# VH-VL binders against ABC transporter G family member 3 (ABCG3): the designs that were tried, part 27

Target 1, 243 residues: ABC transporter G family member 3 (ABCG3), of Arabidopsis thaliana (Mouse-ear cress) (q9zuu9r114to356)
Amino acid sequence: IAWKDLTVTMKGKRKYSDKVVKSSNGYAFPGTMTVIMGPAKSGKSTLLRALAGRLPPSAKMYGEVFVNGSKSHMPYGSYGFVERETQLIGSLTVREFLYYSALLQLPGFLFQKRSVVEDAIQAMSLSDYANKLIGGHCYMKGLRSGERRRVSIARELVMRPHILFIDEPLYHLDSVSALLMMVTLKKLASMGCTLVFTIYQSSTEVFGLFDRICLLSNGNTLFFGETLACLQHFSNAGFPCPI
Below, E stands for the ipSAE of ESMFold2; O stands for the ipSAE of OpenDDE; V2 stands for 0.75 times the mean of E and O plus 0.25 times the DockQ between their complexes.

## First folded at step 15 (VH-VL; framework fv_tiragolumab)

Design t75 (from t55 with heavy chain E102D T103V; at its last look DockQ between E and O 0.14; V2 from the best seeds 0.00; counts 0 for: pae E 5.0 > 2, placed apart)
Fold by ESMFold2, look of step 15:
Structure t75 (fold): chain C 243 residues (1-243), chain A 126 residues (1-126), chain B 113 residues (1-113)
Amino acid sequence: as target 1 above (243 residues)
Amino acid sequence: EVQLQQSGPGLVKPSQTLSLTCAISGDSVSSNSAAWNWIRQSPSRGLEWLGRTYYRSKWYNDYAVSVKGRITINPDTSKNQFSLQLNSVTPEDTAVFYCARDVYDFWSGYSYFDYWGQGTLVTVSS
Amino acid sequence: DIVMTQSPDSLAVSLGERATINCKSSQSVLYSSYNKNYLAWYQQKPGQPPNLLIYWASTKESGVPDRFSGSGSGTDFTLTISSLQAEDVAVYYCQQYYSSPLTFGPGTKVEIK
């Protein structure tokens, strides 16, 4: 996936449309982790949604998005998009939730659907939780936030996406759960999935796991490049990398 | 390289049980990515899928409706093989029987039959 | 059940000429989310098991000669042998794996004129 001169405008409170993303350029290579970082209101979620074709009706996109060098749209189901918060069905076990998703959305036999579900469970390190109730809503006992986040990503993996867009995969995670999530995502990328996600804040350990970084501030791209180049870029200017 | 080697009798009397075995080399009958199938072929019915066995956290069987109630497919992990048992056979069950592998691959999606046994002609007659 | 049909039942083709085999399914085997057709083609020579030629309607299995190609989408599919050789004399089957139960076409016998 690549983008060039991508600008997104949103209906604002003033007499002019607000530019939320301002002439952004970048790319993500197959099988890599590309992160969009920035503070609140930097435009990172808007950029993510623009790349995924998930902009709200109040937004307009200008510029170009390319997939594998072509302007062809990805077919529905060939990519995944994980919202910051997703509704899970708390009365189901993890395995049941993923299985019903496979039954509703995939063709084929139970062997194939069971295999897809088991692979998603293993990929997201959910083996110990597979037979546990998701819970959480309606006062049901359930999974912790890290486990719930992994279930939401695993649900999208059932569709076998080649590109997975994740809005804030570390949202509401403690530092240990956040590191586990990033290690898990790095492993997933090494298996061939292209990951593009947003992060508000990261530790130095998590930062080192990213392949490519797009730093945003007030809609502007401050840096796009490899992680090491990002650190060298800001160190050469005498400033720490804005994390 | 996966190889499937079939064995079993080629003549079975009506009302008795047909039993065939398929030995696997180059893969495991308990593979998490494979399913182990029996398929038969006759002039009147052509190629007909009968059923499969596979391991996903536990052993499962799927059987074709046309033979459900008469068919049993059993894995044997110690011998790395799986078997077909078809009860109460009639002359209409006369066919060449094949074992076959189908494989799920996460990025390839759903599978097709990539390896077949050599085939065993089973004749049901008095 | 998805019923698979093939035409013609038998085909006689001169060496070096094009052979074309059609397969039709009673309902679509296209999963539009992946833009993939869940269809395979097999070659079966006398006394041998079926041999996988093509899957996903158009993807050749490794070791399959370039003269074999698959095309089509949805319900209508074609196997083409661009230049028939003597070793291609066989029966050819299509098979869907979109939904349970797995079903095969009745076969098309390819012969040399």
Scores: ipSAE 0.174, ipTM 0.617, lowest interface PAE 5.0, mean pLDDT 80
Fold by OpenDDE, look of step 15:
Structure t75 (fold): chain C 243 residues (1-243), chain A 126 residues (1-126), chain B 113 residues (1-113)
Amino acid sequence: as target 1 above (243 residues)
Amino acid sequence: EVQLQQSGPGLVKPSQTLSLTCAISGDSVSSNSAAWNWIRQSPSRGLEWLGRTYYRSKWYNDYAVSVKGRITINPDTSKNQFSLQLNSVTPEDTAVFYCARDVYDFWSGYSYFDYWGQGTLVTVSS
Amino acid sequence: DIVMTQSPDSLAVSLGERATINCKSSQSVLYSSYNKNYLAWYQQKPGQPPNLLIYWASTKESGVPDRFSGSGSGTDFTLTISSLQAEDVAVYYCQQYYSSPLTFGPGTKVEIK
């Protein structure tokens, strides 16, 4: 996936400008992890949605998004998108939840031929939780935030998307859960899934797992490139890396 | 190192059931990262994939359409082996049969075969 | 089903010379998101099972001599033996694992000229 001169405007979103994303350029190679990083209201979620073709109707997008070198809309099932806040069915086990998701999304013959649910469970390191109730506000016992987030991702993986967009996979996760998430995603990437996700902040350890970084601030792309290059870029400028 | 050892009769009468076993060493039949396959080879049909069995929290089987309805591949965890049953055989089923391990691929669900059994010639004849 | 074809059916090459085997798939076996070709090459000697040489179209299996190489993408693939050795006399098969059913090429017999 690549984007060129991507600008997103949303009316009323900002006091001084309707531009939420300003002329952003970047790309993500297959089987790699590209992180869109920035502070709150930096435009990172908007950029992610723009790339995924998930902008709200009130938004206007300028520029171009390329998938496999062509201006094409990603077909249904070719990509996954995981929102920051996802609704899970607390009354179901992880496996049941994914099973139903698969039934809704996959043709019957495909679902029957592949262990897609189990693959998703395994890919997201949810094997130990497969038979556990997801839980929620109405339930006394449920999954922790990290597991819930991984379940949300697993739901998208049932479709075996080529590209997976994840809005803030580390949201409300502790350091250990965050690291586990990133390691899990890294493994997923190594298996060929292209990952593009947003992060507010990361530890040094997590940071090292990224292949490329798109650093956003107030809609502006401060940096785009390899992770190591980012550190060098800011170091050379006499600034600490804002990561 | 993974090793596959095949066993079973080399002669089967028409309409009977062909039965072969593949014993696994160096890996588990219930491995989450592998699948266990049967492939046959004949001069007329070349190499032909027949089907596989694999464990992903539960057992799964995939069979080729060409033998579907006649084929059964069963794992035996107690012996760390898997078997092939092919019912209602005809002379056309005469072939060298191989068991093989594939390295499970997440995306396609199928992969290449890195370890093979020694092969078993099964002749269907009266 | 993806149909695999190979050319030539047989190849006689002098010792030390290059042997080239072609494989074609009826459909692309390139998985774009992974940027890998789901193609494998096998060597089979008489009385033995196929032996894996190459997977992902160009990745050599451990222990495979350097003279073996795989190339190609999409629907057209090539196995090359840069310098044919006596022990390389065998039938070579390509195989796709992009989709079910798994299918093999008809094989190419490589002999010493």
Scores: ipSAE 0.322, ipTM 0.745, lowest interface PAE 1.6, mean pLDDT 91
ESMFold2 (binder alone), look of step 15: mean pLDDT 92; pTM 0.944

## First folded at step 16 (VH-VL; framework fv_tiragolumab)

Design t80 (from t55 with heavy chain Y110W, light chain W56G; at its last look DockQ between E and O 0.84; V2 from the best seeds 0.00; counts 0 for: pae E 8.6 > 2)
Fold by OpenDDE, look of step 16:
Structure t80 (fold): chain C 243 residues (1-243), chain A 126 residues (1-126), chain B 113 residues (1-113)
Amino acid sequence: as target 1 above (243 residues)
Amino acid sequence: EVQLQQSGPGLVKPSQTLSLTCAISGDSVSSNSAAWNWIRQSPSRGLEWLGRTYYRSKWYNDYAVSVKGRITINPDTSKNQFSLQLNSVTPEDTAVFYCARETYDFWSGWSYFDYWGQGTLVTVSS
Amino acid sequence: DIVMTQSPDSLAVSLGERATINCKSSQSVLYSSYNKNYLAWYQQKPGQPPNLLIYGASTKESGVPDRFSGSGSGTDFTLTISSLQAEDVAVYYCQQYYSSPLTFGPGTKVEIK
């Protein structure tokens, strides 16, 4: 995936400007992890949505998004998108939840659907939780935030997306859970899935797992490139890397 | 290398039960990336899928409607094999029976038969 | 059930010539979301089980000679042998794995002319 001179305007979202993303450029190679990083209201979520073709109707997008070198729309099922806040069915086990998702979304016979579910569970490191109730507000016992987030990702993974967009996968996760998430996603990328996700900030350990980084501030792209190059870029400028 | 070795009688009387076994080498009957199938072939009916058994956290069986109610496919993890039982056979059940591995790949979504047994001719005759 | 048909029933081709086998499914075996066809081709020689040649309509199994190729999408598929060899004498079957039950074509017998 690649984007060129991408500008997104949304009426009423910002006090002084309707431009949420300003002339952003970047790309993500297959089987790699690209992170869009920035503070609150930097436009990172908007950029992610723009890349995924999931902007709200009130938004206007300028520029170009390319998938495999073409401007073609990503067909349904070819990509996944995980929202920051996802609704899970607390009364179901992880396996049941994913199975129902497979039943509703996937073609084919049950053998294939069951196989996909098990693979998704394994891919997201949820094997120990496969038979656990997801839980929620009405349940005394439920999954922790990290597991819940991984379940949300697993749900999208059932569709076998080539590109997976994730909005703030580390949201409200402790350092250990965050690292586990990134290691899990890194493994997923190594299997050929292209990952693009947003984060507010990361530890040094997590940062080192990214292949590329897009730094946003107030809609402006401060940096895009390899993770290591980011450190060098800011160091050369006499500033610490804003991670 | 995966190999499937079939065994069982080649002659069965009408109304009796046909029984075959397929021994697996190079893979596990409980593999998460495979299903184990029985297929038969006759001049009148061509190649006909009969059913499969596979393990995904638990054991599952899928059977063709044409033989449903008469067929049982059972895995044996201790011997790394799976069997076919077809009850109440008639001369119409005469065919060459094959066991086959159905492969599964997550990313491609493919599910096809990549390894086959040698086949067993089973004749139903009085 | 998805019914598979093949044409011709038998084909006699000279050595070194092209052999073309057609397969048709009563329903589409294309999953549009992935742009993948759930169709396989098998070669069966006398006294042997079927041997997988092609899956996904066009992907060759490992070890399959380059002279074999699969094409088509949706309901119409073709297996092509660009240059028929003596060892290619066999019956060829198409098979769909899009929906249960799995079904095979009736087969096409390829002989040397």
Scores: ipSAE 0.766, ipTM 0.879, lowest interface PAE 0.6, mean pLDDT 93
Fold by ESMFold2, look of step 16:
Structure t80 (fold): chain C 243 residues (1-243), chain A 126 residues (1-126), chain B 113 residues (1-113)
Amino acid sequence: as target 1 above (243 residues)
Amino acid sequence: EVQLQQSGPGLVKPSQTLSLTCAISGDSVSSNSAAWNWIRQSPSRGLEWLGRTYYRSKWYNDYAVSVKGRITINPDTSKNQFSLQLNSVTPEDTAVFYCARETYDFWSGWSYFDYWGQGTLVTVSS
Amino acid sequence: DIVMTQSPDSLAVSLGERATINCKSSQSVLYSSYNKNYLAWYQQKPGQPPNLLIYGASTKESGVPDRFSGSGSGTDFTLTISSLQAEDVAVYYCQQYYSSPLTFGPGTKVEIK
């Protein structure tokens, strides 16, 4: 996926000229992790949604988004999009939840649906939790926030996406859970999935796992490039890296 | 390479049980990327899928409706093989029986038979 | 059930000439979200089990000679042998793996003229 001169405006109280993303350029290579990083209100979620074709009606996009060199829209089921918060069905086990998702979304015979579910469980390191109830009520014991995030991502993997867009995969995770999530996502990328996701803040250890970084501030792209080039870029300019 | 070696009797009397075994080399019967199938071939019906067994966190079996209630497919992890039991056979069950590996790739979603056993002619007659 | 048909039932072709086998499915086997056709072709020589030639309608299995090719989409598919060799005398089957139950075509017998 690539984007060129991408600008997004929002329908505001006064006019459409309020720019949320300002002339952003970038790309993601197959099987890599590309992160969109920045503070709150930097435009990172808007950029993610623009790349995925998921902008709300109140937003207008200008510029170009390319998939494999073409402006063609991504076919349904060729990509996954994981929202920051996802409603899970707490009365189901992890396996049941993923299986019902497969029944609703995939054509084909029963073996294919079962196999996709088991593959998603393995890919997201959910094997120990597969037969456990998800939970989802404040009085019910259930999965921790890290496991719940992995279940929400596994649900999208049931669609067998080539590209996975994730809005804040580390949202509300403690530092240990956040590191485990990133290790799991890096493994998924090495298996051939292209990952593009947003992050508000990262630890130094998590930062080292990214392949490419798109750094935003107030809608402006401050940097786009490889992780090592990001560190060198800000060091050479005499400013600390804004991570 | 994966190889499938079949064994079992070629003659079975009507109303008795047909029993065949397929030994696997080059792969595991418990592989999470495969399913182990029985397929038969007769002049009147051509190639007909009968059923499969596979392991995905637990063992699963799927059987064709045409033989459901008469068929059992069992894995044997200690011998790395799987078996076919077909009860209450009739002369219409006369066919060449094949075991076959069904493969699955997570990203392509393909499910086809890439390795086959040598085939066993089973005749149901007095 | 998806019914698979093949034409012709039998085909006699001179050595070195092109052989063309058609397969039709009663329903589309194209999964449009992935633009993938769930169709396979098998070769079965006398006294032997079927041997996988092509999957995904057009992707050759490893070790399959270049003279074999598959084409088509949706409901209409073709197996082509560009230059028939003596060892290609066999029955050729198409198979759909789009939905359960898995079904095979009736076969096309290819012979030397």
Scores: ipSAE 0.026, ipTM 0.559, lowest interface PAE 8.6, mean pLDDT 78
ESMFold2 (binder alone), look of step 16: mean pLDDT 94; pTM 0.959

Design t81 (from t55 with light chain W56A K60R; at its last look DockQ between E and O 0.69; V2 from the best seeds 0.00; counts 0 for: pae E 6.4 > 2)
Fold by OpenDDE, look of step 16:
Formats: sequence, C-alpha cells, structure tokens
Structure t81 (fold): chain C 243 residues (1-243), chain A 126 residues (1-126), chain B 113 residues (1-113)
Amino acid sequence: as target 1 above (243 residues)
Amino acid sequence: EVQLQQSGPGLVKPSQTLSLTCAISGDSVSSNSAAWNWIRQSPSRGLEWLGRTYYRSKWYNDYAVSVKGRITINPDTSKNQFSLQLNSVTPEDTAVFYCARETYDFWSGYSYFDYWGQGTLVTVSS
Amino acid sequence: DIVMTQSPDSLAVSLGERATINCKSSQSVLYSSYNKNYLAWYQQKPGQPPNLLIYAASTRESGVPDRFSGSGSGTDFTLTISSLQAEDVAVYYCQQYYSSPLTFGPGTKVEIK
C-alpha cells in the first residue's frame, strides 16, 4: 500500500482548520509493520481510516492511495480494520465468538471455517484463552484488555486479510501486554500480512519492532521512513526522537 | 514425505460391513493443517467423495449424503491411522477405495487432496 | 451439489502436440472476495491413485512439469498440456472444493494418436 499527497478534510472537527491530514506521503511493504505515531488529535486515526477507505461520509479525501500499484478499491475481505473500541460478545468463549464470526462472514464449508478459527486463535496467541468466556460488564471473570484486543484482531484475521489496519492496538495496555501484542503482530507480519496501525507512544522495546514510522503532528507528517532512520533524523537535528 | 498405506479385505458380502484402514506416515492424524478423507472410484459413479475426519481442538466428521447413515470414519491417534466403515453394503458399493489427505493452508484457504493411498478394490459379492 | 462436467470424454493427440481438456462446474467455484477459484486437476494412470497436478485453477503442484497449465475462472476451466509426452497418457479429472460435497468431473482420457 502507498499513499501520495493525501489530504483529509473534515468539517467541524478542528477549531481552526478543517484539514485533519495535510499532504501525507508514505508506503507499507507486504509483510511489514508500519506505525502511524502521534499525539492526540494528530490525525493518525484519520490517516489510517483514509488508507483503509473507512472515512466517514463527512470527510473529503484528496490525493491517491495505491494498493499493489493500482488505485483499485480493496474488495471486501482483502483487508481488515480493527477499531480502537470494539464490541465483543461477553457470553461467548473466544472460540465460539470467532466461529460465529467465521460463519457469518467467511464463505466455504465448515471444515475450512473451523480451521481458520483455530489458526486465528493461534496467530493471536489466544490458545490458552480459546475456551474462556470473553466476559464484559456483566461478567467478573472476563478477559483482560490485552486479550480482548487480540480477540478483536483475531476476528478480522478470520477473513485472511492481506492488509490489516489496527487503530491503537496498545490502547490501555501495560508494558508487558503491549510488548506481547507487538511480538504477536510481528509474527503475523512475518507470515505475509501487511500491518498498518496507530500508536500514541511506545517503549523503546516496542519501537524497535516497527519497520517504518509515520510521525504525525497536527496533521503534518514530521517524518516517514525506517525506524532506525527516524532516530538518526531527529538526532541530527539535535532533538530526541519523539517516541 | 507423507505416505498413506491402506489395508483391509477386498471382498465383502452383501449386507455386511466394509472395513478399511489407512496408516499415515510423515504426518499426524490430528494435524491442524490436514483432514483425512475416503474417496471411492467406480465405472458407474466415477470418483466419489465419501467423507473426512479431522481434528480442530476436537474431532469432527463430515460425510457425503449418499452414504450418510452407513458410513463411519474414525481416527486412531495411537496408531496414527484412520478407518472407514461402511455398513449394509450392496453390489453398488463395489469400487476402488482411496484414503487421501486434504491439505489446508490458512492464507490460501485451499483444500485439495495432495496425498493418496494406493487404493483398495472392494468387491461386494455373494 | 456442484456438478462437474468435462469435455471431451477422450482425446487422442500426437506426441509433442497440444492437448486441451475442458471442465465446467454447474455453479461458480470462484470466491470473489479473494479472487480464488477452488478447482483442482488430477492425473490418474492405470492402477494408481489420482495425482494432484494443479490447484486454485492455475497453480501447479510442486514437481509438476511446466507443460501442464490450468486456466479459467468461475465455471469454465481448462487444463492444457503444451507438448504431450508418452508419460502423460492418463485420465484427467477436475475437482471442485468450493462447497460440500466435494465433487469430481467424469474424467477425460488422453491417449497418443
């Protein structure tokens, strides 16, 4: 995936400007992890949605998004999108939840659907939780936030997306859970899935797992490139990398 | 390398039960990336899929409607094999029976037969 | 059930010549969301089980000679042997794995002319 001179305007979202993303450029190679990083209201979520073709109707997008070198729309099932806040069914086990998702969304016969569910569970490191109730507000013994997030990602993974967009996968995760998430996603990328996700901030350890970084501030792209190059870029400028 | 070795009688009387076994080498009957199938072939019916057994956190069986109610496919993890039982056979059940591995890949979603047993001719006759 | 048909029933081709086998499915075996055809081709020689040649309509199995190729999408598929060899004498079957039950074509017998 690649984007060129991408500008997104949204009426009423900002006090002084309707431009949420301003002339952003970047790309993500297959099987790699690209992170869009920035503070709150930097436009990172908007950029992610723009890349995924998930902008709200009130938004206008200028510029170009390329998938495999073409401007073609990504067909349903070719990509996944995981929202920052996802609703799970607390009364179901992880396996049941994913299975129902597969039944509703995935074509084919049961053998394939059962197989993809098990693979998704394994891919997201949920094997130990496969038979556990997801839980929620009414369930005291539910999954932790990190596991819940991985379940949300697993749900999208059932569709076998080539590109997976994830909004704030580390949201409200402790350092250990965050690292586990990134290691899990890194493994997923190594299997050929292209990952693009947003992060507010990360530890040094997590930062090192990214292949490429897009730094946003107030809609402006401060940096885009390889992770190591980011450190050098800011170091050369006399500033620490805004991790 | 995956190999499937079939065994069982080649002659069965009408109304009796046909029983065959397929021994697996180079893979596990409980593999998460495979299903184990029985297929038969006759001049009158051609190649006909009969059913499969596979393990995905638990054991599952899928059977063709044409033989449903008469067929049982059972895995044996201790011997790394799976069997076919077909009850109440008639001369119409005469065929060459094959066991086969159905491969599965997460990203491709493909499910086809990549390895086959040598085949067993089973004749139903008085 | 998806019914598979093949044409011709038998084909006699000279050595080194092209052999073309057609397969039709009564329903589409294309997953539009993934743009994948769930169709396989098998070669069966006398006294042997079927041997996988092609899956996903056009992908050759490992070890299969380049002279074998598969094409088509949806309901119409073709297996082509660009240059028939003596060892290619066999019956060829198409098979769909799009939906249960799995079904095979009736087969096409390829012989040397």
Scores: ipSAE 0.758, ipTM 0.871, lowest interface PAE 0.6, mean pLDDT 93
Fold by ESMFold2, look of step 16:
Structure t81 (fold): chain C 243 residues (1-243), chain A 126 residues (1-126), chain B 113 residues (1-113)
Amino acid sequence: as target 1 above (243 residues)
Amino acid sequence: EVQLQQSGPGLVKPSQTLSLTCAISGDSVSSNSAAWNWIRQSPSRGLEWLGRTYYRSKWYNDYAVSVKGRITINPDTSKNQFSLQLNSVTPEDTAVFYCARETYDFWSGYSYFDYWGQGTLVTVSS
Amino acid sequence: DIVMTQSPDSLAVSLGERATINCKSSQSVLYSSYNKNYLAWYQQKPGQPPNLLIYAASTRESGVPDRFSGSGSGTDFTLTISSLQAEDVAVYYCQQYYSSPLTFGPGTKVEIK
């Protein structure tokens, strides 16, 4: 996936609406982990949605998005998108929830659907939780936020996406859970899934796991490139990397 | 290279139980990326899938509706093989029986038969 | 159940000429989310088990000669043998793996004229 001169404006003025993303350029190679980083209101979630073709009707996109060199829009089911907040079905076990997702989404016979579910469980390191109830809200004991995020991602893996977009995979995770999530996502990328996700802030340990970084501030792309190049870029300018 | 070697009797009397075995080399019956199938072929019905066994966290079996209730497929991990038992056979069950490996790949989602046993002609006659 | 049909039932072709076999499914075997056709072709030579030739409608299995090619999408598929050779005398089957139960076509017998 690549994007060129990508600009997103929001409905609010008849002419030259406020820009949320301003002339962004970048790319994600197959099987790599590309992160969009920035503070709140930097445009990172908007950029993510623009790349996935999930902008609301009130937004206008300018510029181009390429998939494998083609200007084609991705078919809805050929990619996965994980929302920042996801509604799960608390009365089901993790395995049951993923299995019902497979039944609804996949063609084929029972072996194929069972195998996809077990592979998703293994890929997201959910084996210890597979037979546990998801549970949910404050009135029902269930999975913690880290496990719930893993289940949300695993559900999208059931569709076997080539590209997986994740909005804030580390949202509301403590530092240990965040590191474990990133290690898991790195392994997933190495298995062949192309990952593009947003992150508000990163520790030094988590930062080292990223393959490629897109830094945003106020809709502007401050840097795009490999992790090491990010550190050298700001060091050459006389400033430490802001992360 | 994966090889499937079949064994079992070629003659079975009506109402008795047909029993066949398929030995696997070059792969494991408990492989995460395979399922182990029985398929039969007759002039009247052509190629007909009967059922399969596979391992994903536990053992699973799937059987064709046409033979459900008469068929049992069992894996044997110690011998790296799987078996077919078909109860209460009739002359209509006369066919060449094949075992076959069904490939599976998580990302491709493909599920086709890439390796077949040599075939066993089973005749049901009184 | 997805019913698979093939035409012709039998085909006689001179050595070195093109043989074309058609397969039709009763419903689409294209999974649009992946843009992939869940269809395979098998060759069965006399006295032998079926042998996989093509999967995903058009992808040759390793070791299969270049003269075999598959095409088509959705419900209509074609197996082509660009230059028939003596060892290609066989019955050819299509098979869908889109949904349960797995089903095969009735076969097309290819003979030398």
Scores: ipSAE 0.102, ipTM 0.607, lowest interface PAE 6.4, mean pLDDT 79
ESMFold2 (binder alone), look of step 16: mean pLDDT 93; pTM 0.952

